# VH-VL binders against f1miw6, part 16

Target 1, 251 residues: f1miw6
Amino acid sequence: MPHFAKPLLRNIITRNLFNSIKKKQCLQYLQTLRTLQYDGFTTVYFGETDIPESLVTGEDFSDGYYMPTPTWCVVHAGGSQGWVPWKYRMFLRDELCIKQEDNLFFEFCDVVKKAYGKCAIVVKERRRQDATRPKEGKETEAQAHVPSVVNLTSVTCCPEVAKSYGHKLLTLPSPYNYLNPLDSAWSSLKWFIINNRKEFCLQSVDGVYSYQYILFSDLISKGIERINLSKWRTITTKVRRWENYYLGKLS
Key: E = the ipSAE of ESMFold2; O = the ipSAE of ESMFold2 at other seeds; V2 = 0.75 times the mean of E and O plus 0.25 times the DockQ between their complexes.

## First folded at step 4 (VH-VL; framework fv_izeltabart)

Design h14
Fold by ESMFold2-Fast, scan of step 4:
Order: structure tokens, then sequence, then C-alpha cells
Structure h14 (fold): chain C 251 residues (1-251), chain A 123 residues (1-123), chain B 111 residues (1-111)
């Protein structure tokens, strides 16, 4: 009822507390990152994105009828130097647990060590959908402030592994995703897919254009390649401007 | 020729709304960030905000974030500024500008500007 | 916000003379050996025109008599020998931090 505003006020208070904690975590993240940069660490953003096959084919689920579509998880990393010289990985979400790659993060750390020396590896904090909502009445403000889990869905990013190569692993606090240039790169990739998928329609034997299943990896590779060094520099510069704003405002 | 042409300015009463347009030509519109910058009569330049070429990400001067919205239509190569809750102090010439980028230098600025469109807020 | 302060507010100079305009940032705009600072020229009734970017790099098509110098917080725009078309208002601008900010402008007038 609009007349009964107590639950809304509680949600506002919980959200404000959560936001206050996240602002403090953001300031600590930025101060740590800048210290590492001054100490000669190269900043590399490591992450993943989900690309459903329906994004490629253009299918939708009108009328609420579910047509299961395979979803691919793409893993890559980049920064002001462009994409890292490491071959991106791509896995089906439902096959990821079967095709467990214990060595991916080790390989990644070795590659960037050889390319850049010591790195500050930034990963996104794993989001929690119900931070302000009870699950069976047990979720609280305290649970919303649980330490960040340093895991991508597909790849375990172990701080000890990073340290063994001379790297530092940092977690970017949610909800500050816009301080991660990789998210902008992923948006550019998805925009490329949406606007270029039709160019791979094949003419059928009867002369009518029809959708052909695109070689998914080829389309993804083309989209990634289009995010060149110039685009990475632009995206990274804009992230830097926001970092400078928050460092000045919060400190 | 690379060109930006603003339109949609005019006289509006306090509390009103107005939408400005900026039509781009002579380059690949989807490769550049775009800016809105305003200038009050006899005053200096003030940055309003910017938008990425996909139209999905915007950055605003906090002063305008609650009242102004930047958007674009890539099918028309057109940038928009939707202005709401207009006040007398919003009276200005509004410029659209293209973000500069250079591979060799890695530096960014505003290299192409429109001629401006005038917004007057008065009763 | 980073405040950009120009001096002088106006400057009267004769044709053929040197003009020097200063710009001071309230915070350093230097990062990774680059100064995120631009200079623009604006003539009455016209939009601003980019003259100098990265504090010292001349934009394509800008005459050699225009030069930018400085680093960190203190910047200078120099016009070595004034031509009639140089009488305009000049603005500095920082791209180091959001929001993007401009100086108040320096009006260059004929003496």
Amino acid sequence: as target 1 above (251 residues)
Amino acid sequence: EVQLVESGGGLVKPGGSLRLSCAASGYTFTEYYMHWVRQAPGKGLEWVGEIDPSGGSTNYNEKFKSRFTISLDNSKNTLYLQMGSLRAEDTAVYYCARDTYYDSSGYYGMDVWGQGTTVTVSS
Amino acid sequence: DIVMTQSPDSLAVSLGERATISCKASQSVLYSNKNYMNWYQQKPGQPPKLLIYAASTRESGIPARFSGSGSGTDFTLTISSLEPEDFATYYCQQYYSYPLTFGQGTKLEIK
C-alpha cells in the first residue's frame, strides 16, 4: 500500500548503507591501483562476457515460448596497450564444468608477465542479485558486505597464482563497472555482432536470402579485432577521467 | 567535408522542455564520441556531456544529469539533447562537437564543432 | 572539479607583436608524460576551433606562429607575430578529469 511506507524506507536505508560501503571500497581500489601503477605495474583488465547464439541469429521469444539457445562465454583481457597477446577463450556455458581448465589463469599470468612484466590484474567483483532482498528471510546488510569473490564464472583467478608471477590481483567493486574498460569493449563486440550478422546471410539455391548459421568463432574473432589499439586508448582514457574524478571527490 | 549542423533551438518558457538535434555528415558517425557544450551570452564554455558512438553509454556534468538526456540515432547520423525543467540560466548557444582521437599521439579533444543553436528561456 | 584560470582576462597587442596567454589548472593534468590540456580559438559568432592539443601539439592546419608550452598545472599559449585574423577569445580546457572544464577565456584585442 502507498499509505504503508515502512518497507520502502527500510530498502532505502539498506541500499544507502550498501552504497556507502561500496564507495569506500572503490576509493581503496583506486588508491591501491594508482600505487601499483606508480610502482611500475602494467594495468590489465581480465574478464568474461556471455554471448547467446540468439544475438547472432536475431531470434526472440515472443509469446513467452522458450526456445533454448546456447550461450557462449568469451574470456579475454586488455588495457591501454590493446588486447593482451593471449588467444581469447570461448566456452559453452553448459559445457564449462565438464571442460575445466585448471591451467588457464596460470597461462594468462605467464603470457602477460612475458609481454608487460609485473601487472595489476583487475577482475570484476562477482555480482549478487539479491543484496537487499531476503532469501528465506536470512539475507541481511552484513551479507551484502561479504568480501569479494575473486572468480570469473569460467576461470578461477587465484591471488597466489598471480603473486607467483609477480602480479597483483585487484577486485573492482560492483557497482563501478564503468571503471572497467573491458565492459566497454564487450559492448562494442555485441554492437558489432548485432550490426554485422546479416552480412553473412547466404543466398539459397532458389535465389532467396536466408539466415545461415554463422561460424560463431569467426564472427567473434572479427568483432574482437575491430576493437583496435585506438579504441582501447579512447576507452581507457575515459575510464581514467572517471578515476581522477572519484579520487578527487572521495579523498 | 566533415560537418555538424545543430537545430531545434528557440524560445521556451521556464519549466518547459526542448530537444536539440545535431546532424553529422562527411565521416563515419559510429566511430566517434560526441559532446554537447554550451555558452551563455557573453560568457565562457561549459561542458554538458558526452555519448559513445553506440548510444549506450553517456557521461554528464553532474549539474545537468537530472534534467538533460543525450541520445543518438545512428540510422540518421544524428545526436540529440533532450532538455527538461528549463531555467533562465539555461539560456545559451548549444554546440555539438566531435571527439578527436589520434593513433600516433593517443590524445583526445574536440576537433569538429557545429555552428550552434540558440536556446532562450524567458517568460 | 578542476578549475582552469586564465590570465589576463584581456590583452591589447599590436600587429606583428608577440602575445602570451597563461592558463593555470587547480590540479595537475599530467598523466603518463601527457598533459590533458587543449587550447581553442573563438571568433565572435563562430564556434570554438581547436588550436593545440596535449599542451604543445599543433592541430593540423594551424599556423606555425601558434605554440603551446608548459606541464602539470602551468600552461602558456604563444602567438609569435600577431596577424589580423588572430584577434579572438582564447580558451584552455582540461581532459584529465570529469567534468571537462574550460578557462574563463582571454580576449585578444588590437592595441
Scores: ipSAE 0.402, ipTM 0.740, lowest interface PAE 3.2, mean pLDDT 80

Design h15
Fold by ESMFold2-Fast, scan of step 4:
Structure h15 (fold): chain C 251 residues (1-251), chain A 123 residues (1-123), chain B 111 residues (1-111)
Amino acid sequence: as target 1 above (251 residues)
Amino acid sequence: EVQLVESGGGLVKPGGSLRLSCAASGYTFTEYYMHWVRQAPGKGLEWVGEIDPSGGSTNYNEKFKSRFTISLDNSKNTLYLQMGSLRAEDTAVYYCARDTYEYEGTYYGMDVWGQGTTVTVSS
Amino acid sequence: DIVMTQSPDSLAVSLGERATISCKASQSVLYSNKNYMNWYQQKPGQPPKLLIYAASTRESGIPARFSGSGSGTDFTLTISSLEPEDFATYYCQQYYSYPLTFGQGTKLEIK
């Protein structure tokens, strides 16, 4: 029993049990996903990424000076068939639009049903941010294995809404977030932004670029366009290799 | 002409570190994933890891994940392999290789390889 | 990990004769009618060279005497008429699952 163990040994035992639970969750996720794929469901990964304005302007706070930068949230979905034929959304992170967020997933489910038929919609297990979570500046050895699933300022993905269109909603368990090809797509988008921001900025002063929303929006659109069907097929094939590895390792 | 040129190999003591470089030319560097593959003397090929130059995303063989890091400098069209905590078993020729794909974007193999750079871990 | 096992470890064939090399995967590398495996040729002192991808598709510039066949777990590389430049070690590799793995190699020797 754990009660008979030393505190440090008890923590190791608890961590090993939790790791076993996470492995079981991952195996269940993968088995469910493969079953749906064999039943004719099209796999679609739905998610979001944050684009801070400093990524566009090139501003650097290397001396530790803290200056909050506005952050844009980009919402899209894709898979082996490419980006879904749905207009991506972009909104300012600190301006909540709860009504629009609720409507986005409903519209999304309708669009992908018309485009692909029944879909297995995969969403990422979102990290929880609440009042009990240690604040920035409180240094503690983080127990990153503790799961948390809460939609704070993200599009609300309702399983019942998905089901009403014949879809299945699956949550990819943490820490297996790299089984989500969207993460690679988002990295490619951010890389495009970094390398092309000069073409979409108005001026440069001491290496910092100014921009306008219209030019910023065009930059994002062009970056998304560059992640074409060929890139998506490459990304999803690599994800499938990790899935095959974990199916073999965990079963 | 598409070329990959490795450098940075040499003699290093057990527990030491070494950084290998792979300079690419003759193609758009960011369009292809890159691999590191090693081969111990008289032995077969062993995959170390891969990187996406367009986003910096990496994947590793678990054997190397804690000791090796793959990175890049796109301004120089150069791929790096940072190796730490080296052991005698890490003695090998290290190759960089370009990951190919069909025009349709399906992934299928390593079509271009460098000549390799030799790493010897010995006291 | 998927273990790729080649047979034989070495093969001696006379010039102009047919050479056959086998590769067996410890689990299927077939997904959606596509076999995620490749064949490479390595000559002494040189890097590997891609010969065949997707089990049976010959890479551009590779002579027609090289062909690949098989599906699932059992694969074959065939050289229909051995030329002197075919003296090399041949490796199979799977792309089905991480980590990417190679066979131990088959050394082709001229008899």
Scores: ipSAE 0.382, ipTM 0.737, lowest interface PAE 3.9, mean pLDDT 81

Design h16
Fold by ESMFold2-Fast, scan of step 4:
Structure h16 (fold): chain C 251 residues (1-251), chain A 124 residues (1-124), chain B 111 residues (1-111)
Amino acid sequence: as target 1 above (251 residues)
Amino acid sequence: EVQLVESGGGLVKPGGSLRLSCAASGYTFTEYYMHWVRQAPGKGLEWVGEIDPSGGSTNYNEKFKSRFTISLDNSKNTLYLQMGSLRAEDTAVYYCARDTYEYDSGEYYGMDVWGQGTTVTVSS
Amino acid sequence: DIVMTQSPDSLAVSLGERATISCKASQSVLYSNKNYMNWYQQKPGQPPKLLIYAASTRESGIPARFSGSGSGTDFTLTISSLEPEDFATYYCQQYYSYPLTFGQGTKLEIK
């Protein structure tokens, strides 16, 4: 017979409880989203992805030692209607710790309101150890003290701000990443970068830093533009198949 | 002439691994999702998974996700199915197939082009 | 998973006669007025061939004698006048929900 240590068995029980909670959250998310869609809300997925400069240059070592490369956070939103007509943002990771623009979400809500009317804005759940594996009572305690703000690392998303524009802010629970079409869009962006980076090769030369940034930004813009309306409709169709799977499996 | 040519099948022992290849020609490889579908001897069709050649995004039948990986090499217009922890139940003909779509809507609806299949036999 | 059940498992028909094959989904595959189901034909030693998509739309190059009908959970493939090349196994398949699933197949045999 196999030996089960008491700590190992306890860990399995904790894992099962965590999975049960996430299944319930996923079902509630899907039911809420479908209700909002029925009520005429346009679904927009708002998110971010990290683009390390090494993805463009193709190198990450100097003199045999690994030298960390600067990483850029790209922020955009899209859905079945394509990319939202909002200027995507790009932030240096080091700056995000000390210089987050909290008014960007106001601008975003205004733009999508003008473009689509009322929207269901979907943001991916940001993982924290306390939030992802709560102890008995700890999740309720954490929820009672959770700020009314849902944050990407780059943008502060406030439910009250969304509501003031007629929108609903929804959090896509982890680990259901297949329910987020942005993940497919980001994969296509990174694939485009890898296959076109030779055209826009960046080299650090004193006095040309601004020009290198322009080339980097242009490469990202071209990659985003390649994900057209037809591609977005295809991506959201695949997401809908996963939604149908989870609605059937979890209810 | 649109063609899909599969290779890499053969005899493998339980617990082993195998990589199947599917070489595509006659169309723009990055414009169509690609599927792997298997068929056990004398049985019906079973979907394994799919991949987007323009980004590498994958969708799997959950029963295969932990053991099988779909990947691609766009420079060779080739997709792969890496199969691990193989069992006797994995014995089948493995087909690659191109997902077709209605151009105006962008909606994928079926598999219009199929390879001839490559046979995988898992036995001791 | 959505289970696709075909009936009959096999059907013996004569040349020139009408053949009808049924397919039942364990849940509706209807979304926004479209039925997300396909029909495929497979001959021994060959890969499947797409015949019909969206329940009733004939794929390019497929003869007019093939037609699909039905909605929601109940679907039918009809061959109005059987030709020698039509003796094959036929599969229904849904693409409404992951994983994509196929019926068990219906074998058309000459009487």
Scores: ipSAE 0.706, ipTM 0.886, lowest interface PAE 1.4, mean pLDDT 84

Design h17 (at its last look DockQ between E and O 0.82; V2 from the best seeds 0.73)
Fold by ESMFold2-Fast, scan of step 4:
Structure h17 (fold): chain C 251 residues (1-251), chain A 124 residues (1-124), chain B 111 residues (1-111)
Amino acid sequence: as target 1 above (251 residues)
Amino acid sequence: EVQLVESGGGLVKPGGSLRLSCAASGYTFTEYYMHWVRQAPGKGLEWVGEIDPSGGSTNYNEKFKSRFTISLDNSKNTLYLQMGSLRAEDTAVYYCARDTYEYDSGDYYGMDVWGQGTTVTVSS
Amino acid sequence: DIVMTQSPDSLAVSLGERATISCKASQSVLYSNKNYMNWYQQKPGQPPKLLIYAASTRESGIPARFSGSGSGTDFTLTISSLEPEDFATYYCQQYYSYPLTFGQGTKLEIK
């Protein structure tokens, strides 16, 4: 008679299965990307990051009334050529389900085609929204088999649209954060915000600095601009070293 | 004059912790990646990890990632290596080093400035 | 990990003689016509000093007697005429892939 799996052993097996699937996806991603680069495709990383207003104001809720902090979704793209010559977008999270710019990805594909020609557009994978799926990152065996989507929460990225402009849309597996230069760019943006937010504060209310909304947009714009061409070349050089590591390790 | 000065080394028991410091001067601290490299007695050089002073992004040798953390204090132009769960095998001279790059390409090519090193001895 | 293997482990040479040190990488460190390999010099009680980067480019201030050659997996450091200050341990290092790795070192000793 077979012995029943203990909960801990079952969790280890499920995690190992998920990791095996992701390793195969990562290897296929890297091989495809390198082939496209060899064929003259320009690599562009397209993504989003969340900036809570509390990151800008420095609010501390540990000792008082707790209220949800509005969160802004910033959307941009970049690579070894720097930020793409496309106006970054900033959306209030609570409004994304009410108004989406369905034509935004069309505009993006057109802009990068005119700037770079054919592109390999890399988007970090996002799993389909499912009300029954666990929210807090713990992967189940069921979640490991759920197909990834090539969509940001803010922008619908359609493979057919990319193809119509001569581009290839690629999905970067989520566990391989080192392969996404945008993560480093977003870290630099948030670092800039934390270290420069005081210059945008007009007054202190109950120990929390406040600012005019116009200055918030300016702070974000200056932070993005500080991530210049030289910084992007540095970030992509470090990503290339991790790509070389994983190509050797996973092959 | 560009200079790196390490401190914080000493004798520690197995399982203990130490925090090493590296004070940088003579250049714009946020412009260059910083490395920690160690050397065990009578052995060669071993890369621990690196950090970006302008964003806090880190890259580690996986061998050390679970026990060691690299951090910064930009107001002091100082780099730190927090070492935990120390073993006898961690006995070494620890160097901080500045990574240099070719400006036009952004391609890093070597560690051009090194500190004098600080000695960590892990023994009972 | 890319393993860097140096030979010999030690070499005894007289002043004015030529010294040759070899370094082999376990996989190619060549990318886009550039070899991602460095050479460092270390004297007792001192930190390492960068001598050569990109396999063959001499760092600023390094004497012309030092030269690097090779490509892909096989690299050589040559000192054309040894001076007293050159007796030290020499390390090769790759920066093609994470983690960054060094050779075990070659000790240059006076004969």
Scores: ipSAE 0.741, ipTM 0.897, lowest interface PAE 1.2, mean pLDDT 84
Fold by ESMFold2, look of step 5:
Structure h17 (fold): chain C 251 residues (1-251), chain A 124 residues (1-124), chain B 111 residues (1-111)
Amino acid sequence: as target 1 above (251 residues)
Amino acid sequence: EVQLVESGGGLVKPGGSLRLSCAASGYTFTEYYMHWVRQAPGKGLEWVGEIDPSGGSTNYNEKFKSRFTISLDNSKNTLYLQMGSLRAEDTAVYYCARDTYEYDSGDYYGMDVWGQGTTVTVSS
Amino acid sequence: DIVMTQSPDSLAVSLGERATISCKASQSVLYSNKNYMNWYQQKPGQPPKLLIYAASTRESGIPARFSGSGSGTDFTLTISSLEPEDFATYYCQQYYSYPLTFGQGTKLEIK
C-alpha cells in the first residue's frame, strides 16, 4: 500500500469506527428510554444553554477586533408536561456557577420527584476530552493575571443522587441533538430574544451592571414563558419522529 | 381568511440557484410549523422539510439537506426555500403548507392549508 | 424511510358507486393506540386537501361519505357514494417518523 494512501485509509477507518460506536450508543439510549417509559418513568430533559450578552443587547462586534463579552448560562428542564415547576437558574460565568453547581442537581431531583414521581432524567453527553495531556498551545512568554474568564458547565449530575430519588439518569449521545427537545426550546428562546430585544435593550452605562442583569432576566423570563405546554408537547412529538427514524435506521 | 402564497419560481439552468417565498396571512404565524412539499410533473408528493417559525428549528428530508435551506422572516410572516446546485429532477411545483394543531393532545397531525404552488423548471 | 404503497394505481368508478383505496406502510405507524396516518385529495391544478387524519378522523368540513379505516400497516379510504367532485388523486401519508412520506397516489376517474 503506498505511503500517501496510509493516512487517508487510517482517517477513513477511524471515522467509521467512531460513527459505529456512536450509532450503538444511540440505539442503546433509545432502547433504554423506551423501557423506562414503559415502566412508568416520566421523561425529563435537563440541560443548559449559553446566551452571550451580545445576543441580548443587539450589539455586533466588528470582524477583526474580537472583544469577549460575558456569557449568561441558563439551566432548566422540561418535557411533554411543560417546563418542570422549578425556578430556572441564570448565572454569569464566574464563582456563582461553581458554587451553585454543587447544590442544583440534588434540588432538581427532589422537585421532579414531587411533581412527577420517578423520572428518566436525560442529560446531553459532554464533548470528549483529549485522551493525552499535552499542552499543545504555542509557547507564550507572558502569563499575567487576566480577569476571570469562565467556561464551566453549571451542573454536575450524579447518577447516585438520581437513584436515591428513584430516578434514572440517562446520557444522550452528543451527535444526536435532534433527539433533545431542549435544544429546540433553547432555539425558540434565542429567537424570542432576537425579535424582542429592542424593547429591553439598554446601552452600557458607567458602572451599572445590575440594571443590565435585571432587564436581561426579565426578557429571558418572558421568553421562557412563551414556550408553553402546547409548545413543549409539539417539540417532544417532533423528537419522537426522529427517535423512530433512528430506531429504524440503526436497528 | 388563512392564505399561503408562494412566489419565486421560474426557469433556471442546472447548477443554478433559486429562492422561493411563501407569504402567510390570516393566522398567528409563530404558532404553526410550516412545510415545503414538492410535486414533479405527473408524479406524487415529496416532503422537503419543515420549520418552527417561533425558533427557526428545521427538520429536513435528508435527501435535500445538503442543497436546500428553509428559513423565515417573522417580521414579514414569510417562509423561504433556498435551493442550490439545482438538477433537472428538481423540476416541480413547490408548495408551502401549514401544519394542523390538535389542541387537546398538543400534536401536529396534517397539512390543512396549502398554497397554490410555484413552478420551478430546471433545464438548459 | 417508511414506504407507503397504495393500490390500485388508478380506478374507474361510476357516480353513486363505492370506491375503496388501500395503503400499506412498510412498518407500523401505530403508537399509543393512535395511527399516524393521513389521507389527502388532490384535483388537477390544485394543491392537496387534507381529508382524514389519525387514520379514521375526518377533518372539519369533509363530507361523511369519506371514511378511513385500518391500523398498524394496512389502511383503507372508502368513499361510499361517489359525487362528481370526488374524482381526483388520493394520497396516504404517514407522520410517525421522519421523513414524512406519501404514497404514490391513486387516481380515481369517472367510468
Scores: ipSAE 0.709, ipTM 0.885, lowest interface PAE 1.0, mean pLDDT 81
Fold by ESMFold2 at other seeds, look of step 5:
Structure h17 (fold): chain C 251 residues (1-251), chain A 124 residues (1-124), chain B 111 residues (1-111)
Amino acid sequence: as target 1 above (251 residues)
Amino acid sequence: EVQLVESGGGLVKPGGSLRLSCAASGYTFTEYYMHWVRQAPGKGLEWVGEIDPSGGSTNYNEKFKSRFTISLDNSKNTLYLQMGSLRAEDTAVYYCARDTYEYDSGDYYGMDVWGQGTTVTVSS
Amino acid sequence: DIVMTQSPDSLAVSLGERATISCKASQSVLYSNKNYMNWYQQKPGQPPKLLIYAASTRESGIPARFSGSGSGTDFTLTISSLEPEDFATYYCQQYYSYPLTFGQGTKLEIK
């Protein structure tokens, strides 16, 4: 085999191994989730979304100047019971690379314990994993024995913190986007923002709303409120149809 | 009062593309998931996919996902099905349908309103 | 995919008599004591009409002579006293799992 052909073949083989690992992770996730649900755990999805300020203001008013639009990160949680009765958090995205709030997950675990009792807390696997990297089999087995922290960009989700409140922390494998109801909730929030931002703007210039006069927190709060219990039940019901599909297909 | 009207069907050569439309009236378009379902001549029903008009979230029958795209225009209360790489077996009547919504429970259970369908024929 | 199999493929019944149509799912569609199963009626040249949801609950406006029963994998649609407008093709459909799937249909004809 030529030397320049080896890197391409290695990448193809690495992707097949990555997909096989992700299939096994998905099946294990689903089986664990169903066992926890049978054992009386309430399922809660904990996650984040990015909202660029251009989505709130309309068009990027800096387009002629080619400046990046600031991006906000919203952190919240929900499930078939609706949004968790926990105040969502907002962080400016660039600030997130400088800090993480360690105590936020402790507070979250306490709130969901008081609201629902023991919970299966689901956190989406972090994106941009290197699918071209090989993994050794021994390291894979050793990694399976040791619980790992699951991080959002702003929050460290420690399994031992969850366990101390009687919860179980689960990681949802990244390629299985249909299995995360938060993605649908975030899409509905962004839809609400697009369709209602002009009612929350104090000034309009040629169809672009000045963000200096937009009541940003009020717009987000109203958008979250509009994703009510019936919407959450719909989203989680449709995710369950995908869970049933994958349990059948990947078994 | 609730009405769905499909359009855009016709004769298309294999490998071609077609966009179907479904105009909705008599209800609040953004409150209900919408479906596409097809029926080949003399055959049964096959679900194509669904979309949430209030967020654009879609669920596809994976058989069609690479070739078919469901979209909408809320300002026109209109649902679309973009079909590409068409084959002879795609010949069917295509229905749009509204998902049933029970307000108190928030449960969706079936398709209570259907259009009359639009016919797509894929033949040389 | 969950395969829905109906029997018989066709059935001839006299007016005023009882008709029974069976549907079998390739796997259980029961979750949390609810059966995720519907019945539809379709007349020639018309779209389907929802009759029964959750295996046994009549949709609004459906006459009481239509009833659904069964659980898990085995389901039955019963029409207790046939009327002229009941001669059509009937489809069962599951909504337990994606993709949503329909049975092949049962044609109900006048004897």
Scores: ipSAE 0.675, ipTM 0.874, lowest interface PAE 1.3, mean pLDDT 82
ESMFold2 (binder alone), look of step 5: mean pLDDT 91; pTM 0.939

Design h18
Fold by ESMFold2-Fast, scan of step 4:
Structure h18 (fold): chain C 251 residues (1-251), chain A 124 residues (1-124), chain B 111 residues (1-111)
Amino acid sequence: as target 1 above (251 residues)
Amino acid sequence: EVQLVESGGGLVKPGGSLRLSCAASGYTFTEYYMHWVRQAPGKGLEWVGEIDPSGGSTNYNEKFKSRFTISLDNSKNTLYLQMGSLRAEDTAVYYCARDTYEYDSGYYYGMDVWGQGTTVTVSS
Amino acid sequence: DIVMTQSPDSLAVSLGERATISCKASQSVLYSNKNYMNWYQQKPGQPPKLLIYAASTRESGIPARFSGSGSGTDFTLTISSLEPEDFATYYCQQYYSYPLTFGQGTKLEIK
């Protein structure tokens, strides 16, 4: 069971956990997910994380030269069964790949159907570019309704496409961050990058740190592989404890 | 632009009462906790209390709970501080302030927007 | 109540120099790897302005010369190179427990 100290209770229980609209959305999400699990659906969390090149190179560019470092977006999915048997995707965040993105979700749905049968595909919609601090009246909209299409940064997760493969598409409620196992997986990946990046950094040229995509791809692959089945079971067990807690509190 | 404007301050006799108002604009009023903070002339900041506009729940500094009441009117995006049994030591500038909210963590961090304050003077 | 004690009460510093202000809480304000304490700046005739929250996170729009450090009960606000607009009174505040409490303030004066 999660531990709640007095400060967390005052800041979360009396506001975020019991905010009427977010409470209802969280309860509906949890009830729907549990119903699908009872019906034999395999839960798969599909999401993304941003890896700035500065995280890989370890370079602080705030000095005399202001170099914009590209940000790589890694897309993958996993659950209590481990990572899905689907090659993770990685692309530049600002790269426009409309045709490729349309095909990605179709391919993903087909792969998980073959591996697990019918799935409850859980996605956290991306709403901010920087998570440092929420902007006025934008990230906390009480009147926000469920969109007909859920998007990651550039991957369109169409409910109709998921349904055509027998899947159900669900959106993670906000601000219930503990319900997303991918956050733990991504933290583990970034920690691995920080501890192993020096073997993959190349020489600096004109104040710009560089690395070869082959070496970078290998670093990311090794970091993902470190999050094995055992680690995923630990992560998802923690999520299920939070789900049980919220079901008890919000019912 | 996000703005808080206090009003209602003035001169009051000891034992009297006064109601302060704080009009909020430029954001969704019900999404942020609201605070009243006072500052006596030449002294530091003292927290009076807070209210959650979405649920109406309040928390007070115990020294004020019996004499002061915080309320709101969501239809007007307005926060109120009703002050009773006023004493000379209640003489201060009264500020309203909005509490910072971090979406992902759900934590409230601090008072990121403040009004200019309204002055209350308690004297005979 | 958690008592926040600042030191010094006043500090005279020259332009371009480093200023360091301390704040001590009567009990720990640390929970789940977060320190529930803030720093505010107040200029005469103006309301306070949030500088730093969670002990070390700079509020949006606050210059990089301001930094916060510390954990548990002992906290420091550092201004790495003083600018004319930095001469003000600085307050620490805890939001770990009710009632919310502020330090008595540290007045930064030009030397």
Scores: ipSAE 0.000, ipTM 0.408, lowest interface PAE 12.1, mean pLDDT 78

